# VHH binders against WD repeat domain-containing protein 83 (wdr83): the designs that were tried, part 3

Target 1, 315 residues: WD repeat domain-containing protein 83 (wdr83), of Danio rerio (Zebrafish) (Brachydanio rerio) (q6dh44)
Amino acid sequence: MAFPQPRPQAPQLPQHLWRTVDCQQGAVRAVRFNADGNYLLTCGSDKSLKLWSVSRGTLLKTYSGHGYEVLDADGSYDNSQLCSCSSDKTVILWDVASGQVTRKLRGHAGKVNCVQFNEEATVMLSGSIDGTVRCWDTRSRRMEPIQILDESQDGISSLKVSEHELLTGSVDGRVRRYDLRMGQLQVDYIGSPITCVCFSRDGQCTLSSSLDSTVRLLDKSTGEMLGEYSGHVNKGYKLDCCLTDKDTHVLSCSEDGHVYYWDLVEGSLTLKLPVGKAVVQSLSFHPTEPRLLTSMEGRVQVWGAEPEDAAENES
Key: E = the ipSAE of ESMFold2; O = the ipSAE of OpenDDE; V2 = 0.75 times the mean of E and O plus 0.25 times the DockQ between their complexes.

## First folded at step 1 (VHH)

Design b9 (framework vhh_brivekimig_d4)
Fold by ESMFold2-Fast, scan of step 1:
Structure b9 (fold): chain B 315 residues (1-315), chain A 126 residues (1-126)
Amino acid sequence: as target 1 above (315 residues)
Amino acid sequence: EVQLVESGGGVVQPGGSLRLSCAASGFPFSSYWMSWVRQAPGKGPEWVSSISGSGGTTLYADSVKGRFTISRDNSKNTLYLQMNSLRPEDTALYYCAREKYDILTGYSHEGAFDISSQGTLVTVSS
């Protein structure tokens, strides 16, 4: 009658190709899940932003208004609004349902590499090659940013917002964490241009990727390096990195056509996922499930932990 | 539309110096990282150095670190490479290059360039 305690199951990693989407946008510069993971956004070199169904792989709407390549995008928590940024130096706020431009915000002196809503979607934050982060009010018709952050010594490549904190990655080789409530700034010196930053799901750590082909995990409170992940190729492209939905693994895009998965704690390579024969530029991990989006050239691939469920294809 | 024209190459003795120039046209120069790439006789291309659009960040290959200095003048759309303490192994055709995709301030090397077709020859011999 006594049964041994079952061993903890190894986490399932998304390595089964569910779907390939030909986005017809030129190159897809960024791919992003929406807040609930049911939709995906693709940012095109053709100047368009597109919204797709994850389950069907079908195009739902095209957002046209940028003058040059769309470099990043984000969706509001309630799926009512999108924001995007472009090489045209603008940030656009869109109404999802109508497809119309609500606001076109000017002020950056160069291309805008990254954009995100805060959790309440009351503010958009944009980061530019001009070295500034600009904070924009989504609810008012004001033309000016409510705040400009200019401590970076070179272009902003990536930003992420979590609660009261802003994390930025810069070409100057520094990761900056702003406590927006306390007005405090923590700077971590990496020494190579930063391509991507993100928070761990539990909010305790920061992850950064840089052009020295290295991804680093730091303790948020102390700045102590907890992990270092290498073996991939990141020497010239702005490649994404992220953590799995349960913070078990670190993932990075690679210029060699693969997505690399490392065990978070051990730093050992768990999986080298073949995507194709070109640069894997962007990725996005599902908020609650082991599902991954990858972009390579003009195509997005949807990856799951198991073969595609026929029911998800019909929903 | 994009045009890159290199100049300043020549023959120099070991320990000598040369300054290479690259005149850029057809694009917003200050928005792009620029690089120098070299190709020695019978060898593949080797990345040498890169500079950010603002000029605030510079990167160097280990083989040239401390000897070469990359710089730019955005008002003149010109990229420079100051080469000091030259060695015979620095003998190569030198190309200036712009990042092909211009996703991260133009920085790129190892095949992601809009490189010029001509280059400028540097020969280090006694």
Scores: ipSAE 0.019, ipTM 0.476, lowest interface PAE 6.4, mean pLDDT 87

Design o1 (framework vhh_ozoralizumab_d1)
Fold by ESMFold2-Fast, scan of step 1:
Formats: C-alpha cells, sequence, structure tokens
Structure o1 (fold): chain B 315 residues (1-315), chain A 124 residues (1-124)
C-alpha cells in the first residue's frame, strides 16, 4: 500500500560490471564501440575481427581475412561497413551483413597500428609503424591511397578523425593535428612515445597517453597543457586512454590491472577500477552514454552506471 | 630514422657461447620493451627473449630458458643477448626488435621494428 521510497541516482561513471565476454580470439588487442554504441568490435591475436551485441553479449559475426594479429578496427556511421588493420601490413574493408572482404588494401611497409573511418565513411585513414598515415577511398576500386602523410619521424601508434581534423600520435613523442581543409599541421612535443590520442567531445582539447606513465590534456588551439594525469603504470604497453561521454573525466588503461579515472579539471583520481590481475590494454567509451569497454588478455568487460531499478526484497 | 644494427653472430661449436649486441638509434631506446627473435632456415620467426624498459623484467621460452640471458644498457642504447650451451637447433638469423606493445610468447606476429639480423651457426 505504501509507495516505495525513491532510490538515490547511481553515479554517472561506468563502474558496475554488466557483462564479461570471453572472445576466444587469443589476446584482444583492441576493443571498440561501433558508431552508435549498440555493437562492439574485438581485434584478436588469432587474426580475427569479431562483432558482438552490447545488449545481449552474443557473438554476431566473425570476420576472417587477415594474415596476422588484428590491431584496430572501426565501424561506419550507417553500420554497413567495418575497417580493420593488422600486423600483416594490410587494411581491410568489410561488408558487415555478409562478413565478406570488400577490399584488402596494401601499401604500408610495416604493421598497421590504427584505422578509422571519417564521419561520412568516404575515407579510411590508417597509421603504420612505417611512419605514414594513408588515406583510402572507400567507394572506388582504387588500390593506391588518395593521400599519404609522412611528416612523422617514427611509427604512428594512434590516430583519430574529427570532422576536417586528423590527430596522430607517434613513437617520436609528438602529437600531430592536421587541418585537412586548410592543409595546416600543428605539432605538440610530448617527449615520450605516444600510445593513444583522442579529441575531447567538445572538440576543444586533445588527450594523449605516453610511455612515461602520463596522460596529458592540451588545448587544441594553443597547445597549452591544461591537465596532467598520473599514478597508473604505462611503461611498456600500447595502452588506450579516453574521455567520458560528457568530458567530465579522463580514463586510462594500466599495466597494473586497473582503469584509472581522473577528474578532468581537478586532475584528482576519482576511481581506480579493478578489472583483473593482468594488463588492461584497450578501452572504448560509448559515444553518448556512460558505458565503458575494457580488454584484458582474451576477455572484454562491459561497464555501465548501476541499474536504477529496485531489487526485489520479498517472495 | 629508426635503426637497429645487430652484431656478434658467427660459427660456434655445440656447447659454446656467443654474445650478440644490438645498437639502437633514431628513437628513445629507454622507452621501449626490446626483443630478440630468430628465424631458422625455412622456418618462421620465433620469439627468443624480451626485456622491460628498465631491464628489471625478462622472459624466455622454455627452449632457451636457463641458457640465454637478455640485458640492456640504456646509457649506450644497446641490447645484448648472452647465449650459453648453444645447440644445433639454435642455428638461425637473430634479430633485434622493438615493440610498443607487449608480446608474451607468440613470437609469430610482426614486431614494431626489426633490424637486419646477425647469423648464428652452431655446428661442429
Amino acid sequence: as target 1 above (315 residues)
Amino acid sequence: EVQLVESGGGLVQPGGSLRLSCAASGFTFSDYWMYWVRQAPGKGLEWVSEISTSGSSTKYPDSVKGRFTISRDNAKNTLYLQMNSLRPEDTAVYYCARDLSYYDSSGYSEFDYRGQGTLVTVSS
């Protein structure tokens, strides 16, 4: 007869384990949400790319065609295509529904560490240990890249595309931002090999992680360091970093088995999320919701805000 | 330009020893995990040893454990492999390799960068 008392709202940070997926791909080198966050992609040391349902935790399709480990992947905005890159030096464009290779693109001289579609999925951008970024037309039968960017002095470890801008992280300790419309390049010197780069959601800042166990937030226009985040372990692994869906917190993987959350403005450690006893290598934050993917060895965990529904206390 | 230059290979009798060196340039050597990998004639690449950035952590496959020792001198940008109790099956081209990411024991993936190699022949 009495109404239940309202429950306090759960924190907006993903720290509740919703699901653990055993990917059966050897080590999962990268985990990525697709463009709408309804699916997740896992890049396996077994040479496979797998597509999973986030809501059901079920395997939907396996993509086979790479000759060595799959190192990164991305999904097109309309969910029709996937792209992936590998230690086999190739970039593959896949048809999602059929699971078939649409094109296998060759040209990189070494392993390809990172790959992403532009917003319209008209171009794929790939970054390689060979020090180049290659831009590939998704719609043509062209085998050669439409553009090669070779200003990096060492391997490309990470790239991100936002509108007309390309952000790259290099082993040479530099974060490069290309304005593709203006043909301009801005370089920020960090001084340690970059493991991951990303843009803030508002597009005003860049975030980078490096092998000095430090994550840095820079103002995009000036290169001024706005924040520095440390306490985690990043000495030998290519670890991912990101920002939350509303740019409230910085996250980093760690070699100590945790994901670290820092308040963006204060720089203080908010949460040290235990994932397990091995290296947390890869993470991906949901495009619009407080949900996180983490990869450790052969497993992916899905983290979210705590469910709001009341537990049943009777029966 | 990233360069890895291996040296120290040669002909040695079974039970003998060799010390391999790798001179690194064009990158901040102290920021990288380093590897020794080998390729026997007609075979694929085999992981032989790995070492952390500071040298505090090392790993070996069972095939060389107790016989091979990896070490590094970050002040000299040099990686070493001390090989003892050599066997005919250790005959291979030995490559110095760097990797931004850890490779635990697979040894079959392409490395971040690999040198030109130094030939080790174990024969009477």
Scores: ipSAE 0.006, ipTM 0.322, lowest interface PAE 9.4, mean pLDDT 86

Design o10 (framework vhh_ozoralizumab_d1)
Fold by ESMFold2-Fast, scan of step 1:
Structure o10 (fold): chain B 315 residues (1-315), chain A 127 residues (1-127)
Amino acid sequence: as target 1 above (315 residues)
Amino acid sequence: EVQLVESGGGLVQPGGSLRLSCAASGFTFSSYEMYWVRQAPGKGLEWVSEISSSGSTIKYPDSVKGRFTISRDNAKNTLYLQMNSLRPEDTAVYYCAKVGEGYDYVWGSYEPTFDYRGQGTLVTVSS
């Protein structure tokens, strides 16, 4: 009987490739975990939205109804509904189980770049190149938005909802935070087109990425810049950024084929993860575990902090 | 017409081994994830193993992990299950199944559907 080999130190950060999924959707424009992180959504240039099992790597359902590329998607907290948005200018609400379109919402004047449910899944929020955010009631059959936000001076590239707050990123170089209960607006001027925005998990900070190849962390209450992260390439593409599940690190996609990880507080580069030789377009971080999704061309990669058993790592 | 024909079952003593085969026809075998599922007498279907279309992703439940090995030969349209260290509780009819296009929603969890299940092959583990 041989002595057991010492196990390598398990990294806190997802850097082990667990699987590669060929989505068969053309280019994958966005990849998203669902609310609990057990499933993933892929938005295809072939006009389809697909739902996959993270644990099995299997295709569960294809959602067909958009007239052009699907650009973003989100899942409701209870996994009963999906929402998606497209270059066809529409937002679609889907029934997950049946795969059927519940509603196809029209009103945006241009392509819809981003979409998300609020926490309760009572409202969908969509952001368009037309410079508006539209708020749609998920329970009503009314086809008109319940609210339109038009303070942006150029296209909306990204949005995130947290509790009563809406965060938007615009091509006009501004990050806007709306207090939906108080009707208040806070504007942070960055000066370069925004590609992605998100909240920190603790809700105290906002993160933004922009075409000056810089990711910025701002204190939400004061607007003070707490961190600046650079070294990656983001000059022409709408790339995603995010924070780890414990807010320890900042991540960004890059046009150079890598995902960059920086220490949140120190701003130092911790890891330059090689994904491939094309643009890494989209990423999504698991809500509670150190697990990352990346999309490059027509493929999605699932990354973990350490290898799982041999059967699950065969990709 | 989709057809799945299982073979290789039989009577075996505890600790023994069997190799099951499934011959597939009527669909592009190399494009589908395949499953082995079993049904013990008087019980429901239990998932035993899964294998991706390319053979690169393979999964097992804890009940058979380390004892059973799934494999496929896409050139021959054939799925295999190598069963080692067989136990009396492995006694069941074993079915070859093609993954379906959907899922079963069971209170907050998605599980893959199984379409075009074959006729099955009986495995009896008894001394």
Scores: ipSAE 0.000, ipTM 0.100, lowest interface PAE 20.8, mean pLDDT 84

Design o11 (framework vhh_ozoralizumab_d1)
Fold by ESMFold2-Fast, scan of step 1:
Structure o11 (fold): chain B 315 residues (1-315), chain A 126 residues (1-126)
Amino acid sequence: as target 1 above (315 residues)
Amino acid sequence: EVQLVESGGGLVQPGGSLRLSCAASGFTFSHYGMYWVRQAPGKGLEWVSEISYSGSDKKYPDSVKGRFTISRDNAKNTLYLQMNSLRPEDTAVYYCARELPDSSTYYHEGTYMDVRGQGTLVTVSS
């Protein structure tokens, strides 16, 4: 007797509000899950970076050292270090446990929009309005970048690192993919300022959002457009986009106070999630579970696929 | 509905003073930086002052520095502009404005608002 093939689990979408965190940081410019999804980072217009418990919604530590608003942050895979970038033109490397600045890196000529560790946390990559990406060694005391990438014709708005690849989005309307090992560059022309870029979870596709109120999915190897997602409002703000934990749906922030969810393959709108009456600027999707963070004004919302149960969140 | 309502404008003699107020509603006022901008007759919008969400950081262009003071009361959702030593060239409609997310300013320099009130007219003339 043949056993039936296991039924694929239906995609679950985070649409149940679990908690709202008042961050006390002014506007929250970026919200990010840490590597394991147990903590969240908030980047404040008050110049602070804060670390919070996702399960409890409680503040764990405040990181103070930037001279102007914090625009992006990332956590190392082992939770020992944070990196952040600011409109003060600096990148800061922090020790998580002590809350101390390990290094404050200068070199960018303008505000730094995005920052990320590589998988091993041996390198930080920063992207600036000055049109450059700078690669910094996290382990040495060297103050100069290891490498400067200056192929962009305008400011860098977003970057993501996966294995040996760097993906950048620029105001010049181009998405660039660098093979950092081979020194090769691939360029995809979109034609409107890019607000966010990311890789699909399987690493086969790239996703980009732009000021023409359109999110696009491209095949990484060919540059062929596989999907286009619209209906949201993105005309003036640097809004985030992402994919779900299983690459079933595309998500985008929107200037109209909603997060939009589209079916990846069909391109159809699955859910228009109301967050509030202000711009939803930033979002972050959990690495392995259907959980979402959104930021609007000075607050972060935590969303789950099932209603919150206090007993289930005591893990 | 997000609303900003300016008041306190009027006719004043050169060298005089006025205090403008802006009442904010429909959003969490304490989470936003705020701006004063002005528009003189037949001219574009000109930035006049900015204040951080907490009130700790304030900025002015050279044209008003030392004469104008921005302040806020987060408990009352109110923004203020104290204008001293007024000059005929200060004649304009003054608008209260809520900050844009930082990232939007590098695409479109000089855009300080996503919400603006109807304005209050300040006339400096003898």
Scores: ipSAE 0.011, ipTM 0.329, lowest interface PAE 9.4, mean pLDDT 86

Design o12 (framework vhh_ozoralizumab_d1; at its last look DockQ between E and O 0.06; V2 from the best seeds 0.00; counts 0 for: pae E 11.7 > 2, placed apart)
Fold by ESMFold2, look of step 2:
Structure o12 (fold): chain B 315 residues (1-315), chain A 126 residues (1-126)
Amino acid sequence: as target 1 above (315 residues)
Amino acid sequence: EVQLVESGGGLVQPGGSLRLSCAASGFTFGSYWMYWVRQAPGKGLEWVSEIDSGGSTTKYPDSVKGRFTISRDNAKNTLYLQMNSLRPEDTAVYYCAKSRDLEYSGYDSPKGFDYRGQGTLVTVSS
């Protein structure tokens, strides 16, 4: 009677380095998957935005038009458009295939920290150190914003949009959720400058990171704190946080060169991923697979749940 | 260990020129904005130049615009400041500076540099 060898427990967290990309963009301020996860965007302190193949690690296109560092970017669901924002105080709408600027939108009084399309890509939303969120029509040739949200008492550091909701994080220590259909505003006071916000994948929770080195999970409807995650270092940088593709873990960048993973429910640290010896500035989690992007200085790394050779052979 | 070493200072007549150099080590030089700042005797720090990581964007206050030129050589990990048409008001210790914050950019918000060297003295007098 022979028992099969125990199968290795397949790790479901990205911890195996697949690729390292030296982007040649100076510091990479933000790294983002596109909507289907096949491409990645890099936002360079050299003023460039670049599009790369995730699987090949090869540069596909460079987008030039910003006058200062590119701070954030997003891709439309149909992969036809990109938006980006910059320290030059502008938001740019790009045609992906041609590389042409279709719109360059001015109006913010300071650097623009965050930008995202709504789900239909009919609107771009941008948040700035000037304390405003601005909504821009992607189809209109007018250069004025559709709406300006000015409730914040300090800069906007992060925003995320869902079907009918806008979530913002501010240096004033508050997370704000706008219900755009009902015209309602919910404010959660964290008490420390917010660096990143996001929704859980199921849409029932919000996650925020702040300069007290703490990531917090709140119930969206009640504001009740459901989880609090610490042990990383976030004291002076705008660092990203997120949830895994199935809402099993909370992730955060850290100033100590690691990405921290916590079990969402138990709150315990499950993985301290060594990325490098400098601040891990940005991360992005694949929309449907256990795959992670990290940026540290001018380097972007792609991480998978299994060693790349095994994953390539099985896919 | 971040290390910044300034050189090229000295005594110069009004209207003269100097070229300052800053040798950088202990970090990825090409990933950071770099700065020159100065401190006149008995005064606080004054920003005199900044340059982006790639060397294509430079900024100067009105007090030095047109007279000073910042540049960098990322292959040699070296930052430069060419100082022309020097005036007695330019007398100061000049420091090469690097921000701790990778997101810092732009002249209109020049805050948060965390590292500077020992400085190099520039004296402009007859």
Scores: ipSAE 0.000, ipTM 0.231, lowest interface PAE 11.7, mean pLDDT 85
Fold by OpenDDE, look of step 2:
Structure o12 (fold): chain B 315 residues (1-315), chain A 126 residues (1-126)
Amino acid sequence: as target 1 above (315 residues)
Amino acid sequence: EVQLVESGGGLVQPGGSLRLSCAASGFTFGSYWMYWVRQAPGKGLEWVSEIDSGGSTTKYPDSVKGRFTISRDNAKNTLYLQMNSLRPEDTAVYYCAKSRDLEYSGYDSPKGFDYRGQGTLVTVSS
């Protein structure tokens, strides 16, 4: 009598509010988990980047040096460095512990919308409204980019790095995937301004959101449309989308104050998470756990799959 | 090349109405927030209205709120400003302006445009 294998418990989605943090940074433009998920970064309209403890919700460090609002940030794999970008057209490399500017890189002709480290944190990649992606060596004293990618016909709104691949989304309605090793470029035409791009965790698919209020899952190799997700509102803002830690669901911010969860395979709406009454600007999913960060106006919220009191007892 | 061409201006009596149009070309119109700004003789530029890329969000200063309505037709690459209950103080050159990039939410977002048209003159006089 084969013991009925317990039906794989439906993946638990972050729907329980753990805490709300008033960031005191004006509008929070981006919220990001660090590499291990223990800390979160907030980018503010007050020109600051802040580092917080996820578990305690306490402020750990403020990074000041940008001349305008901070639009995006990323942490290195070893939590020793941060990178950020700003409307001041600069990219900054920070020492996490000291809070000091290590490098302030100039060269973009417009505001810089997105920034990320490569896996080894030897290169920072930044995307700008000037239509270029610039690659910067973090170890070099040279202030010039080591590479400029200028194939975009309009501003770069989002970029992600996975291993040796670069994914970019542009306002020109195209998703571009660069194989940096082979020097190949694949272009997918979406036809609507891209607001966010990301890889699936397994690296086999690309996800893109656009101003037509649609999120799309594409096969990375063929460019085939695997899924379309709709129901949310994305008409006028650069909003984030992502996949869950296990690639089971698609998430998107919405202008109606919600975060939408869709089943990846079925395409059906699984959860409509009420965040607030304003535009949900940014979201970040935890790298290994069912936890979610959301930003709305000047507040960041931490969400879990279980009530907070229950999670502390299992650790 | 980015082009913005305003039309619809003219002479109108106080209490009258005008509809301005702006024909946009040379960029992806539906990707950008758009603005109307005006400049009265001897005065600086004044923000009049803004609309998001999809036309779902509109904002106005108190000076024109309830009287002016901004709208857009992305299929036609055209921005509109319906002006009702016009006052002598509304006399100005009206410009259509393009935002620099996709806008972020929040009150502290800098309002910036990178292009504006040549303008259309609106004169409100008895």
Scores: ipSAE 0.059, ipTM 0.559, lowest interface PAE 4.2, mean pLDDT 91
Fold by ESMFold2-Fast, scan of step 1:
Structure o12 (fold): chain B 315 residues (1-315), chain A 126 residues (1-126)
Amino acid sequence: as target 1 above (315 residues)
Amino acid sequence: EVQLVESGGGLVQPGGSLRLSCAASGFTFGSYWMYWVRQAPGKGLEWVSEIDSGGSTTKYPDSVKGRFTISRDNAKNTLYLQMNSLRPEDTAVYYCAKSRDLEYSGYDSPKGFDYRGQGTLVTVSS
């Protein structure tokens, strides 16, 4: 066999089940890869946040401090901190190594659906049913937010940060993109409650899913719709969507027990991955490799491409 | 103004049946998931059933599964709970509730969701 060619690899879609993790947290509301993809975070209806090894499938640490369900979580780029949000209306900053609560931030008037660090982990951003996004300084002891964004007319369901930009999805059927440096706001009207938003890996596009069972790809600078993806079921639940590690495919959870993969450019269904017989609630795609996490009820599934040489690892 | 008005409660014998109704107003009823929750004397709030906006998806805890049926009539802005094979343990005030936000899957009860009605008392005894 020749040395590996410099040609782009054919897209490998994660469809081989590598492991199933019984999280023992009640329902897993969100599952997230950490920044490097070596660990995964699970947000439980039992009020706990758990950190797991992806390669071993083992529980590394349990983070206890929330008063109700944990709805979202994120890890800092250096793996030193976690942030989480809850139905208890709080955002918690955690020290990874000790498992201790560094700060418990109050101010939201209702449950907090989403939370994320900025790239440098100097700010946490949280989105709530109260219709606000709150920006919190991770470095100071200040308990009040640095900034409150209140332009949404209904609850914030999802947010993502990329460089100086914040993307939010709202129950009001709008996707909002804030330029945090210039204070500018761009609004895209979808017309159905937004369940998830994300940026493309190259930062040029935005992706959103909504309760009309449709995922949409828009050009970030113009707001032009570049793609539309349907055939899945998303009528009632807050389900995740994402892009593959190389922006070749769009993925969505579905209420019918599958993860749907569509070709980004053609919009055609490439794969309808069966996960089980319940709602697929959450997903997370590995930052650099074709690996997928899915959550269904109290379990997380780890999906990858088939191993090229499984025999060498069994001996 | 959001209003939820429950009715249909009363005294019923063990093994009997009862149908609860909830009249909704002040919001777009057909766009929201709806819930029935109950509170027995001296106990906490217990989730009883849920139904999606279109009426095609329902979920129940094991304590009432097979005995209770949730349904809705979006043209009449009304939510129903059909209760069969009633037991003394079903004695509670029953509340009609709606969420304030998007729903998470019904695998586990999302304790702490909103309820807005005044309730209707169901007493199961001889």
Scores: ipSAE 0.266, ipTM 0.656, lowest interface PAE 2.0, mean pLDDT 87
ESMFold2 (binder alone), look of step 2: mean pLDDT 80; pTM 0.812

Design o13 (framework vhh_ozoralizumab_d1)
Fold by ESMFold2-Fast, scan of step 1:
Structure o13 (fold): chain B 315 residues (1-315), chain A 126 residues (1-126)
Amino acid sequence: as target 1 above (315 residues)
Amino acid sequence: EVQLVESGGGLVQPGGSLRLSCAASGFTFSDHYMYWVRQAPGKGLEWVSEISGSGRSTKYPDSVKGRFTISRDNAKNTLYLQMNSLRPEDTAVYYCATDYSEPGTWELLPSHFDYRGQGTLVTVSS
């Protein structure tokens, strides 16, 4: 018979350091969980992409093929493919198991800051300093992108895909949401260069961070600002922001060496997590569990919820 | 150390022309995007033009399209802006900028403004 287990009343926030990974890639430009949260990806200034086991803390594979720094990466939902982008102006599609380059996609005129698969991994979307988003078919022999989005007036810094929607953040101070099926575009004017965009887990809101040291939550359908989060330092660096696995809190990297957590509804600072003495640039939140990845310089930290006193007693 | 040095500004009458130059050093010029941005008195920075590392791709906002032409000489590490049919509204300090990022820096934002030079003043008046 299973005994009833006590349930935590408060949300568990990742604030306990479980491990530090020295990635041996120079600077880690981006860190990302894969779709199921069992693996992590690190994008290096040494031109490599690395895949690591979260549970074992071990390097599984190194992906070499980019000519310059790797700036972003994503994994397909079935763990069969990776995509990455680089200051070498290319997007690479990789076979995970073999480590082979499947395709090297050319067409961007400048460095490529962000890349993501759609949910089905049938399309890769890449955003560049050239001001364009390019949509690439993962299965096609096409040399050209299937679509180019060029409405941005300055470089694309960040993008996220959810279902049939594309969200982009631009240096022009605008967050754009494209309905890829209907061909509709919605534009939200922020007024400062955007560093990161994401969707809420429930799909109802958009989150953006910008160089005015402010993170904003907007209602997706109306564009109404629902929340504003500040106190961190974001004035010169492309810092990541995200939401927790249950949409309870907003998180942002900071130039002051901390990760900031704010209550989503109240906007109040809940936790100022010390990471170190340098810029915390990139973060990734686990898809279903309270676990966080942070990158600072050449190191990745894995954070979990603090151990519970009552969970286990030695008999 | 990245250095960008602009020149070629001056006083010109409406309808006139000027050619600006930017001498670049401290990075591999041919591998990077170059930009012209301007700042009118009391206003923020406005992007004016961009050119790819090879010179094959250029982009302009509607305010200058058809009047301004960006070009580059990769052998000389020099960027140019040819400005024709100048208007009083074009009065600004013009800056040269690049997408170059120092290896080992954590700044990944594609900020065209981070590595701008000292600027060159263009005044369009009758």
Scores: ipSAE 0.000, ipTM 0.219, lowest interface PAE 11.3, mean pLDDT 86

